# Ledger of designs, part 4: VHH binders against TBC1 domain family member whacked (wkd)

Target 1, 363 residues: TBC1 domain family member whacked (wkd), of Drosophila melanogaster (Fruit fly) (q9vgl8)
Amino acid sequence: MATAPRSLDTISLCSTVSSCPDRNGFYGGFQRTDKPKEPLSKAQIIAREKKWLYMIDNWSIYMSKNYKKIRDRCRKGIPKSVRPKAWFYLSGAYLLKKKNPNVYNELLEKPGNPTTIEEIKKDKHRQFPFHEMFLDEQKVGQIELFNVLKAYSIYNPKVGFCQAQAPIAAFLLMHLPAEDAFWVFVSVCDVYLQDYFIPGLEVIQNDAGILEGLLKKTCPPVYRHLQKHKVEPLLYMTDWFLCAMTRTLPWETLLRVWDCFLAEGIRVIFKVALVIIGASLSRHKVRKTCTGLCETLAVLRSPEEHIVEEEFIINNMMRLNLRVEDFQIEHTRQKARRAKQKAQQEAESSGSGNGHRRNMPTL

## First folded at step 1 (VHH)

Design e4 (framework vhh_8emy_2)
Fold by ESMFold2-Fast, scan of step 1:
Structure e4 (fold): chain B 363 residues (1-363), chain A 122 residues (1-122)
Amino acid sequence: as target 1 above (363 residues)
Amino acid sequence: QVQLQESGGGLVQPGSSLRLSCAASGFTFSSYWMHWVRQAPGKGPEWVSSINSGGSSTNYATSVKGRFSISRDNPSKTLYLQMNSLRPEDSAVYYCARDEYSSGWYEDLDYRGQGTQVTVSS
């Protein structure tokens, strides 16, 4: 038998797993990057780093008076060396940590809800199985992931734990020390994805309707195709929104999308979703092969590599002719639909009355 | 490497007291919840007590509550179990255990010492 001096050596015998991690810590999987592009010169990278450090040093002024500069720099991509600090500031986590000294450690010293703890333990093993931090249950990353999720479940007991939170927490731990990752995670769950993880999934159901309305405006042929084959948005967009693309996009694309997401919020996730849907189903030839629900879902759940490439996603997201007002219109429309559905349900509950039907003989 | 070494066991008479110690090494002791677990001959392991990383929160099995006291000294990396009013039913091998996730739940034990024998008999 083969010599296995460490636990990871047995995994390296699998054809899909490398014996050495890539520069981002991935031994395999779709997020592994073997030949990264570096289109910027070292001088250009340094110039962008200096600009970010200056903005961070003057953060309050930029947030209040020059937010557009922050947004523009995020859209260009944050330099890798500065990204963790930039995300910490963009999310507002730096203020949360400053306001709550020792709170993370205090939360960790509490036992938490036993049912919630058991759910976290079952789900954490499913996150980034090919990443060096999470490959082995005894790795520090697995312990840190459990700690962040446990702390949050105690911090926000209204939510407790939702399985979609685990990939977000794991993703943040790849970039930030545990306590900093925790405060970014708190901001993402409580602000960016507000109420998404509350039992009942009401917010994502509302946002599915918003996505459908935006798609009708941006790509009518694709919208008609989805309607014809009864392809409901929740069948393909749920994981994209609840996990903030962390389980969907290649690594470099995911980083660029999160640069934008932390600056501009949930509207970025909507725009990325619209690009994936539109690009996947825009060609008549592709739609013709999608004869029903299952064929259409297969395309949406496994988009072609060129569609999820970083520059394609970012450039097409920016080219979408959607203003803030378009999102407001769809939100208002969905609110009206929900109100009408609730009123109809209440009228039916009042009007259903006595369920007995009389059966009388014919004289 | 993670190591836990228990000591302080022995043969005592009913009503006596014993203090067990557990010396920890190979990890940041002050970051982990710690537990005491015991196992009597022919029986499965029984959780006895737990203590959080800072020592401010402690839990006890119903069978030992009011008689046993768990404590820790983080600078010396030592866990203690003060056992008072010992009964024949307390006779077991006592193990020090590290909580893998520092969750406070005894089901999450990842490392266990070699144990120290406590025998309560006349």
Scores: ipSAE 0.000, ipTM 0.368, lowest interface PAE 14.3, mean pLDDT 84

Design e5 (framework vhh_8emy_2)
Fold by ESMFold2-Fast, scan of step 1:
Structure e5 (fold): chain B 363 residues (1-363), chain A 123 residues (1-123)
Amino acid sequence: as target 1 above (363 residues)
Amino acid sequence: QVQLQESGGGLVQPGSSLRLSCAASGFTFSNYAMHWVRQAPGKGPEWVSSISYSGGSTNYATSVKGRFSISRDNPSKTLYLQMNSLRPEDSAVYYCAKEGYDILTGYDDFDYRGQGTQVTVSS
């Protein structure tokens, strides 16, 4: 008996890849924004700006009764002039700041954990070295970056500092004054990427399994290729998820993805990941050149420029036949699998004749 | 030496349940996807179910979806197939199969099937 044919969406996604790496084998990245797109008319921009300002002025009503309109507007792209204010509201940072007057300044006055402070000082020099704000220690951006990361490490000592947080904070500082950027950053770390940065990286390991399950549904041929060559998701998706795409996508695409991310949460990062994986490996000719783990990882770690283009990512993300329920099913399945693995690991550890350091942090 | 050994088959009535097991040895079990394949007399092999190397993803033939559950225990190197609501059409020899490798096509073929275990669903 023949298996039922694949859905139109999964077949379409897997068949959309049409190009190979260019002349010298180079791929586009976050630091490359050199493919200009046709701009919206001035009238269209003004109309979208007015709609966003109206929504912000009536934010509580939209959040409670018309969230779908907010989501729709985010998917169309937020106008550059209102984006900072929109992100401040979407993230809930406006409420955090209102509830905590002067807290940011009070955190900056505290000394913090000396070890954590030294880690921040060493890592801040590695963020966006080609961006004017971060070229040297005398630039305001470098000082603001240190301040945001220091303040957060004191605000949430369970996390302290994780290197993946620095590109997120730097990205937010390119759009928002330091205090506003701090409260958006708090929301991103504590809500959107909840528990991602806690030592041990357990949440990202669980999400790797969720991504694997979603890949099976959305792009079966690519899923089988990754399974065949033992390409574990953590080898390519860790940076995408921990940094919320800030080290992966070109500027305009990153802005559009974050417009959606702040409205719809981590599901957007999963969808973007699925588009990148599917588009990169959907063509049989490309999979044939990927004879093993290293060749496959090279493709996934350096997606072709057309795959990370603004309209390609957003349109294909929206075309994915994934419901909220699909994420819930995979989350439940992975939670059960991890619990079973943990119980088995603990049973094995109980047979040891040596001492056990189970109470100590793993990272 | 790669070995796969199936067990758990038998003669049962329609509507009954059976749990098949496959003991694997001679390779790193946790690095390979595993499959259940069945073959009825005079017919070609029919793929039944697959499980990823980690156990995180499973797939089923339409004819068994909702009735059969594939699972694995990597520490014990064992693959399982829980078969519920068995039908006469499920009567076949059930084989445990390890994922193989075809460089030219990029498809996984079956590498090493065991001896099989007979399942007969009859009144």
Scores: ipSAE 0.000, ipTM 0.090, lowest interface PAE 20.8, mean pLDDT 79

Design e6 (framework vhh_8emy_2)
Fold by ESMFold2-Fast, scan of step 1:
Structure e6 (fold): chain B 363 residues (1-363), chain A 123 residues (1-123)
Amino acid sequence: as target 1 above (363 residues)
Amino acid sequence: QVQLQESGGGLVQPGSSLRLSCAASGFTFSSYDMHWVRQAPGKGPEWVSSISTSGGYTNYATSVKGRFSISRDNPSKTLYLQMNSLRPEDSAVYYCARVPYYYGSGSYEFDYRGQGTQVTVSS
């Protein structure tokens, strides 16, 4: 193995003034936004928009008595014009904002932790620099991104800031005004990705084991290949889960996955991961070319175009023969395994571990 | 070791065509989205074009859209840029580049690039 990572290439790209943003606000590519799927008819789009607006106007009734309709409509894809409002309601952010008037502005006026603020400043330049909102540090999006991350670090000091939060906050700011984006972000971090960002990354380590168990059930040949080459899940799934796919999927697919994620929670991220892993390595001929750890990771970190197409991901997620009970079984197994590992570590370190894993709302 | 080697540049007159090539080695070429980037004298790097792993998705800077065409041949591990209707403003060093594995996000620098090939449009 003579393949070592080069020192990061000195090319840091900014789009020139000669480039115009695409239909989704992206300069010069890097995102797969230039090849749209065959458009729905105008009548079909209008019909779906009317259904969503009616559902939002009657949101508490649909949430309590007809959640299946919300779920099914999310799986079909939320119309682009309605998506920001739908995400605001799906996440429960509308209630958080209503209960906490002026809190976002109050958080922004606080100084925050100086160390955390410096970490946020260093990381934000890595979030969508080719989008019109984030093209350079003087753009309003960069200011808003800093504000959302600062406010959250003060709102939840147990977490502070984790680098994986920045692409999530940036993604939400591309859809929502800053205060609304903040409350969706609070819900995502505190509810959907509960305890993921606490220092030590204990929850993601547990979820890596759950993913491995689910993969053994859904695609045994791929599971065996990963075991043979000692491809540990944390090497490929950490970014997928911590960033909720925001650094992984093409734009159109990411939107469809988030439509489902906000309705059905973390199980969607597991299902997307299983589809990517299974589809990437399901063919025996592909596994033959993946002779070791590095080649297998290369395939998983850069999946083929057809695998990350929106309809492929959504349809294959729905075709997975996984029940809620399958997730519960794996969660229970991993809790037992982690408890045993913790007991062994505490016997050696004479300490008590902090970090109870509470009930996950979306398991 | 990851290597990218560009070729095909030269001195041409406005309105001419050139085809640039980039030979890749040291990694699984077919598993990465690839990019062309250029740097003109006195300017920072400008993204020119990108192509997905299969070639199904292509993207172009507005300054070159309709004139340039990106393609790839995965068996030969080669990336191409067909440049038509060249203008003096296209004069630059052209680099073939691989993006980091953070697929679907534009928030990162290129992890690898070649030595570049000089294109000069003038007469």
Scores: ipSAE 0.006, ipTM 0.339, lowest interface PAE 9.7, mean pLDDT 81

Design e7 (framework vhh_8emy_2)
Fold by ESMFold2-Fast, scan of step 1:
Structure e7 (fold): chain B 363 residues (1-363), chain A 121 residues (1-121)
Amino acid sequence: as target 1 above (363 residues)
Amino acid sequence: QVQLQESGGGLVQPGSSLRLSCAASGFTFSDYAMHWVRQAPGKGPEWVSSISSGGSYTNYATSVKGRFSISRDNPSKTLYLQMNSLRPEDSAVYYCAKGTYTWLRSPMDYRGQGTQVTVSS
């Protein structure tokens, strides 16, 4: 019957609990379906906070000489109070902002590409409609979301705007002031998800091949099942990768995955994808009921809720038998395959395309 | 292109039942979790219930559990909320909302314009 009460200060500021958002800013608790887990003790939280603040104060030393400590602390989950500052440092956005003190405001003053601006206006209302920042058009979050996406479209005109960027920008704005969120967003789009948003889906097609190769190594029976029924990765993984899980995972799981993602890069998104695929199709009884493409996709699109719980995802991601070399091998293989395809297309037609690729520094 | 149209609201007496419907179009209905959210005058939105893409999993707010039932008919692209033993506290505008994925706890991206439910003697 009785649940643990919130502090008196919180109650005095909001006399009607039903009219207030939860601590994550969501109305009605729509992302919380289970009972709360036993929280870490206050002493444990304070200890973790102090360790993070010390690490941030000595960031360059930890990045150069003790990166393992940063990685390990991210895997344990960053305390809520220090998460925004930690993400700002992990992404390198603190350096981007320092080097470009007036650039965000200068970009906002520019008119931008009219077609791109109209595309942003049409899409911005799709992000988190029951979050306090985005609840209606009058909320400051909607203005800030437009500003971040407009500024980025001018900053990187080769991309302009891609619909998958909107949930990422909205997610970052829930944690960071607009200018700080913009620089983290620039890092995510230009470094972590390098070239993903360029028209043509060339990079995501390459990464689909990498995912297949990794799945063959980690879950051979599942790999064989997907091959047998012609289940192409782009049919299930595209939104997971382009949005960095922001449209896919429950809030608590998403935060834990992003703590790891900002420390370890795109390899985290691959590992999360492998856990979801493997856990959904690992049991022979499940695969036996999947007689074709449609049945297999239905299973992948309706996995059991326990698979997307934060501890399940993080623990199983850590247990994957994957080395850095496994990613390097698959990346090299796919790069060679795409180069061969390009050479063949150039030989068969006068069409040349426009795909220049850079190596991904966070792999 | 995504459209959600709620219907079935009205004025009823305490202890009565109502069934709300939501007609969906412009997306593959069977691929997404669906939700009901309500908002009483002068209050913020309150999540009521969710159903997974295939209908196998459901969740309910504690205030409605045991009285309300969420269901869906994927062939007709319709979401339902069966409301029994209605109370004055259930009076609100009820919104149909689309999830971004198949899981119950996925974010929501679209909502309808709502249907008014008033429980009064």
Scores: ipSAE 0.095, ipTM 0.593, lowest interface PAE 6.7, mean pLDDT 83

Design e8 (framework vhh_8emy_2)
Fold by ESMFold2-Fast, scan of step 1:
Structure e8 (fold): chain B 363 residues (1-363), chain A 121 residues (1-121)
Amino acid sequence: as target 1 above (363 residues)
Amino acid sequence: QVQLQESGGGLVQPGSSLRLSCAASGFTFSTYGMHWVRQAPGKGPEWVSSISGSGGYTNYATSVKGRFSISRDNPSKTLYLQMNSLRPEDSAVYYCAKDFYGDYEWYFDLRGQGTQVTVSS
């Protein structure tokens, strides 16, 4: 954590929150796991730390010859002391930084797009408002958050700024120095969540269809319930995917999910989403109380605490009967379906009716 | 089975231009970012440029920015690198690579045989 120059802003404190942050820096338990789990022994923690440090010191060999070991260790959870360095390596940010040794500082010196800068200023204050790093404008975290988002908007002007990026950048800044956090953030936005933040939401709309197809395979009763009540995925999954779960999961679960996400990519976000949906609506009693769209959305937008606990999420994600091929098949299927729907809508909007089938079913 | 085949290299004089091509097969080309990486004799691999799956945005190493342009043609599954104002220090074997992240395959194992670029007077 770097020390910032003295700010001229007035310090403002919320009197309704706890005066002391929890062990993770949060006031009032925001994004904190409510129930403690039995911790690993000190000896077990040290052993896992040594394994990770050895792996990082031999990173190229593990990546080329033993990636499965990296993946398996991510699934078991990365030790908190090693996590920032592991994320820096897993994301490939170490290579990005090495290739661009002064680029972050150069980007910070540029003025940026005025409209984009104003958008960033409006949204930065809404990220983790009860975390000690982000409580007010005098905290170094607020300055670093602005800097990372500004730098990225200049680095990738095709995206500029999307509100969903702010919680991701803030989350990374809780783990990494600003420049390192910036390069992990670049990788997340440009690679892991490629094209998610461009106008039009085309990628997320396609991914909504993929999620529906995967849900039909993994939990047919829940799939049927969502179809019956016209519950469109974009109504509940948009924040989960665009923010990579940073607004959704309790802190301990979020860390475990990101350990997997940086190793295995967007498929992890799909699997977590499927677990949340399936677990929330799998019980007939719950589906019976969800008589329509609003009741179903309320359940999906506020999952029960036990569903978002780290061991529940990780264990059920791993128990999903899904293969890499299932994602590939569904991606191809949804891409083709959306292309056909777009072509049909464009044909109809150009004043040309379908002469053979003028009465198409509504959703 | 990811396959990448680079071409377009050669021996040129300083200040000249070359266009490199990379023919891709064995994966859905349009959904993956692509990279150009070069390796000079006795040096490790150096990242040169990247392009998103859609082609909507590009990135360049500081050493080539303003001189090189990366592009792609998704229908033909081909990646390009337009190299202008070539310098002796650009001499290297150039490789194309599929984006590793979100994939289980090793980044450098997805490059092809490479194409040699030599800039000498």
Scores: ipSAE 0.000, ipTM 0.108, lowest interface PAE 19.3, mean pLDDT 78

Design e9 (framework vhh_8emy_2)
Fold by ESMFold2-Fast, scan of step 1:
Structure e9 (fold): chain B 363 residues (1-363), chain A 125 residues (1-125)
Amino acid sequence: as target 1 above (363 residues)
Amino acid sequence: QVQLQESGGGLVQPGSSLRLSCAASGFTVSSNYMHWVRQAPGKGPEWVSSISSSGGSTNYATSVKGRFSISRDNPSKTLYLQMNSLRPEDSAVYYCARESYFDDLLGYSYGMDVRGQGTQVTVSS
């Protein structure tokens, strides 16, 4: 058995990095999982691929009459070979592209907002810099990333550009040709994450309240700990939701979560968040060491590797005793709370409200 | 001649801490992004962390976020990797590497062109 560490003495790091991208295109790795799931047999993989291809060939029928089968197959994980095509169909991007011939190319010909374009230029390099598509500014991926983000900023000027969009666009470009990635990206930003990227953060603030309510139901001891130490959800959940987990989860876990996300929407991101929060803080011994805000945030911002493993996340997400009705209840409660808060703030700002004022006279 | 020399590796128990150092010579360290890369037996190189020329920006692989901290001391031409809560899967030879060029204003990276000889980290009970 070897007792000395292996050396790269005979090869340069630059040459080694260039020669050794992993099967997902990453030089030196991206987000790795420990304890990988037992590999499916080749026969099982082929069977799942055939079922997906048949389903895609009959997509309108499955969407209208048998959506449950689409959902269940997404939960089992989409085979790697058919995943890009499946995501293109799941997102509805195939219809968006069909209805908007040449629109992507037309958007690229426009100059766009100069301020927005400069913002995009600053952020494009930060998205997976060690992926073979994005290694440097001369690589096609960097050009395509700029193009997708520029096109979207012109397509939806109400949003323009938000930094959180860049990881999503880059992630999609790893799976899809630029124009197809653009239409999936449009669907994700305009439908799945509707209004998230509009200045003011109104929707994410509402969803922070929904997350708290759901956590109270699913893990009361953790909910109480967060309330005791005044750990506001926006301090840890903002990146998870705005980037749809693309900056948070290991690669294989991220793919499985996105399989579910494109089928079931934002509820999947809520469930993943609840699993991360619950698993990170469920043990009494861990909560004892988290004596305040900073210690609790450190745990939530850096979840243990086993918690973000593929099977752990998917299995625990599916085991959460949450129904569509639970989300609707929390949405209704939070909407009412925010409406009341806004009305009170507007009344105070106008000076015509019935609110009690604690100002002391200066005589 | 550009040279990088790593040190600080060793054999430690799971949950322990180590601080790796990388001494640079033959170039202006304050002009370059710097990286830590590791390679475990039977695996390819894995990028671990990066730090901007000024030290104002840092990035981490998801597997080490919250446990590892990269820092630099440009006057002493030294790069550091503080490794906390070490796990058996962190066992690898750790290399520091220089970014050949990084345009901080435009935010573009051109890849790594120089690396050191490495320092062995073994996490085992």
Scores: ipSAE 0.000, ipTM 0.112, lowest interface PAE 20.1, mean pLDDT 79

Design n1 (framework vhh_7nfr_2)
Fold by ESMFold2-Fast, scan of step 1:
Structure n1 (fold): chain B 363 residues (1-363), chain A 122 residues (1-122)
Amino acid sequence: as target 1 above (363 residues)
Amino acid sequence: QVQLQESGGGLVQPGGSLRLSCAASGFTFSSYAMSWVRQAPGEGREWVSSISGSGGSTYYADSVKGRFTIARDNVKNTLYLLMDSLKSDDTAVYYCAKDWYYDSSGYEFDYWGQGTQVTVSS
């Protein structure tokens, strides 16, 4: 009765459905691609594979003494054959699994919170609805998706379940066996997207402020356009950040972004967001057609194909003149703004507003 | 079980007014943004308006700005759409939609009502 009609899914409306899956298992959707093969020669691919396998065999040494090499190789793109194992190591899931033998199976045996389990079962937004693993509710992919989300809700009861976690879990299951996918998922939720899924969604609200500050620095005309039309960051960035781009980017671009994300963390998601926003709205002709909130959101939700191409995203992300320090500065500013807003709200709710106002600087 | 039930639709003349209601149950209403989406015969669905969980933020399609007002009553778990200066082009089935997030995600909705018909005709 309350099920969202498929015709309202942006993915479904923008895609043709084929009778045959593509090389990545997609029958349709914006993530299906019939594009030419990768331009790297077989010899180049083999060379990159060997470098990655050597790095993984010496992982602790590279992590401690040569992390720059790991980072640089992630930015070049991880070879398809090595990607699952690389992601397992990059995320630290290999240590989590080793430390917690049989824990995944133990979690699956537990009944869990009945309300949370029912919410997982009733999630009718199908993840990757055109992917072969998730086309049939009786197929192993759908069962594995339920199991990973159930296990996590028991593993971290403070979070339980957030709908945004489902596309992340589904994405990982397309690359990893269920237990390995679970431990990568635990790392993504607890470390990379730390506190994002806690009820109240406070972290994403703070990160919206950080994104605005970075955008003001990197793309001032675009920042002014968004302010003029009252386009709040949460209207366009929430899905990008909470789902780690899994509902946003074409498949090959998504893989390249996740290669970087698992090496460099949430800063990658900020950089990708800045590239999409900047590239989509940088041209005056485009801003002229975006006369309000709806037109601007339509552009940000459906960026031009060239903007979401893998090399465009990766190259422009790397060209952003943003250092770790720039993120630290914005985090400090946002923390200060948040503290001031909280103090003002507390003063107003306690009836001490006049005392607070009296303490304004005389300068 | 999440349920969304619309009411208040009907036949009205151009320039007239209607008030749509959506009764929500099965979830914590105040924790989610709510939206109105419409579909005219033979056309795709068009987002009309959204309201944040608290009611503090409201958003409107350019086609309805200044004519429609979205509101919510978090005590009664009810969403409203007040439609003034109705035009023939406003003729559509109007759906109540639940966002998956506290503030409007734009167009991403996880649950929909059955719809209520609005017909603007002389």
Scores: ipSAE 0.000, ipTM 0.133, lowest interface PAE 19.9, mean pLDDT 81

Design n10 (framework vhh_7nfr_2)
Fold by ESMFold2-Fast, scan of step 1:
Structure n10 (fold): chain B 363 residues (1-363), chain A 123 residues (1-123)
Amino acid sequence: as target 1 above (363 residues)
Amino acid sequence: QVQLQESGGGLVQPGGSLRLSCAASGFTFSSYGMSWVRQAPGEGREWVSSISYSGSNTYYADSVKGRFTIARDNVKNTLYLLMDSLKSDDTAVYYCAKDSYYEFWSGPEMDVWGQGTQVTVSS
């Protein structure tokens, strides 16, 4: 039986889980995951590994002149043996580490903000509680998770700590030594998910609007259903975006999505979200049974297993007819909408009375 | 050359049962997930059920969950669909599909390799 991670105390649950970790280190499994539908031969795996190692040895040249080849190889899936090193290079963490020798260790020696430290301590044990690295407070993973989150809170005090950061840091620690994981984590938080974790959740609110606009374009019947039942995106997409799918997707799917995410950025998270929403609600018969907010949210928060399978997600994400320009258009539209709302709120606060002198005709 | 040969369809009364078979050739059956897809007269294709390459995971459309069971025999290279408690709404041509998933925004575009097998549920 596969056991899904929860934010609750997991001590009693551990006693009912399998006594042996799976090949990825999980007791009882990490969500339901199948082996790839067409497993590559050993010769094919070795060939792909050699190509990735060659690319990494010539990384600056590939990034500047052959980025499409990097992108295409990420879309095919990075071989498991080279994935950690590939993620380290894709994220730019290799440059961050090189330019900041000993900074991670220096940050660990600092005491940090007492309030932030207590928040980290409270949440660290709730990340992947059934993984062999994180089962108890004496496991290396729990110590390194605390260290990465503490170091980041000192490195970027504007953010400090946000609970959504913990599953990302834990996920990276399953793949990378602590210092390398820290620099990938810095890149993810500061570049890929820029300003997501600042108190107030301003950026995710903007991105919720972008997601709605893209959904209106790609699946109008689903968009209309969500509008009809007042299903606001923040009710279902917040965890998907803030945690970069680390609490949402089965393990093999999550790895494939992150291969793409580190190459192509946040657009990948939007595309995965659109696949989940569209696949869950595209059929009229399903929408008919979702008579309101609660029924619709139940579907979106617990998508059918086939929808989150790796080939389904990757194939439908690639077939989605969205260009970079489509994201730029929605971003510009939402930025204009937010500026308009802010100006309106400021006008009302100053007592200028936006529209206070308008007589509206009665129909 | 991928070939899928469906069989087992027929006329059945409401509440009856049928077992569909799909014989696969021209590819390594045990390495691929398989699906059943149906098409009612005048309607688009509808995904019914999928099974992982190993048989460990099975997936069902809500309309058939609890009534249909998908199974595979990797030694015989055969896919099965066991259909219980059949309803008039189940009337369709049923197709066996290799490595195909329901694709919701471009319509259900599935690679189907056989002529299908007709299932008719009527009194």
Scores: ipSAE 0.000, ipTM 0.190, lowest interface PAE 12.7, mean pLDDT 79

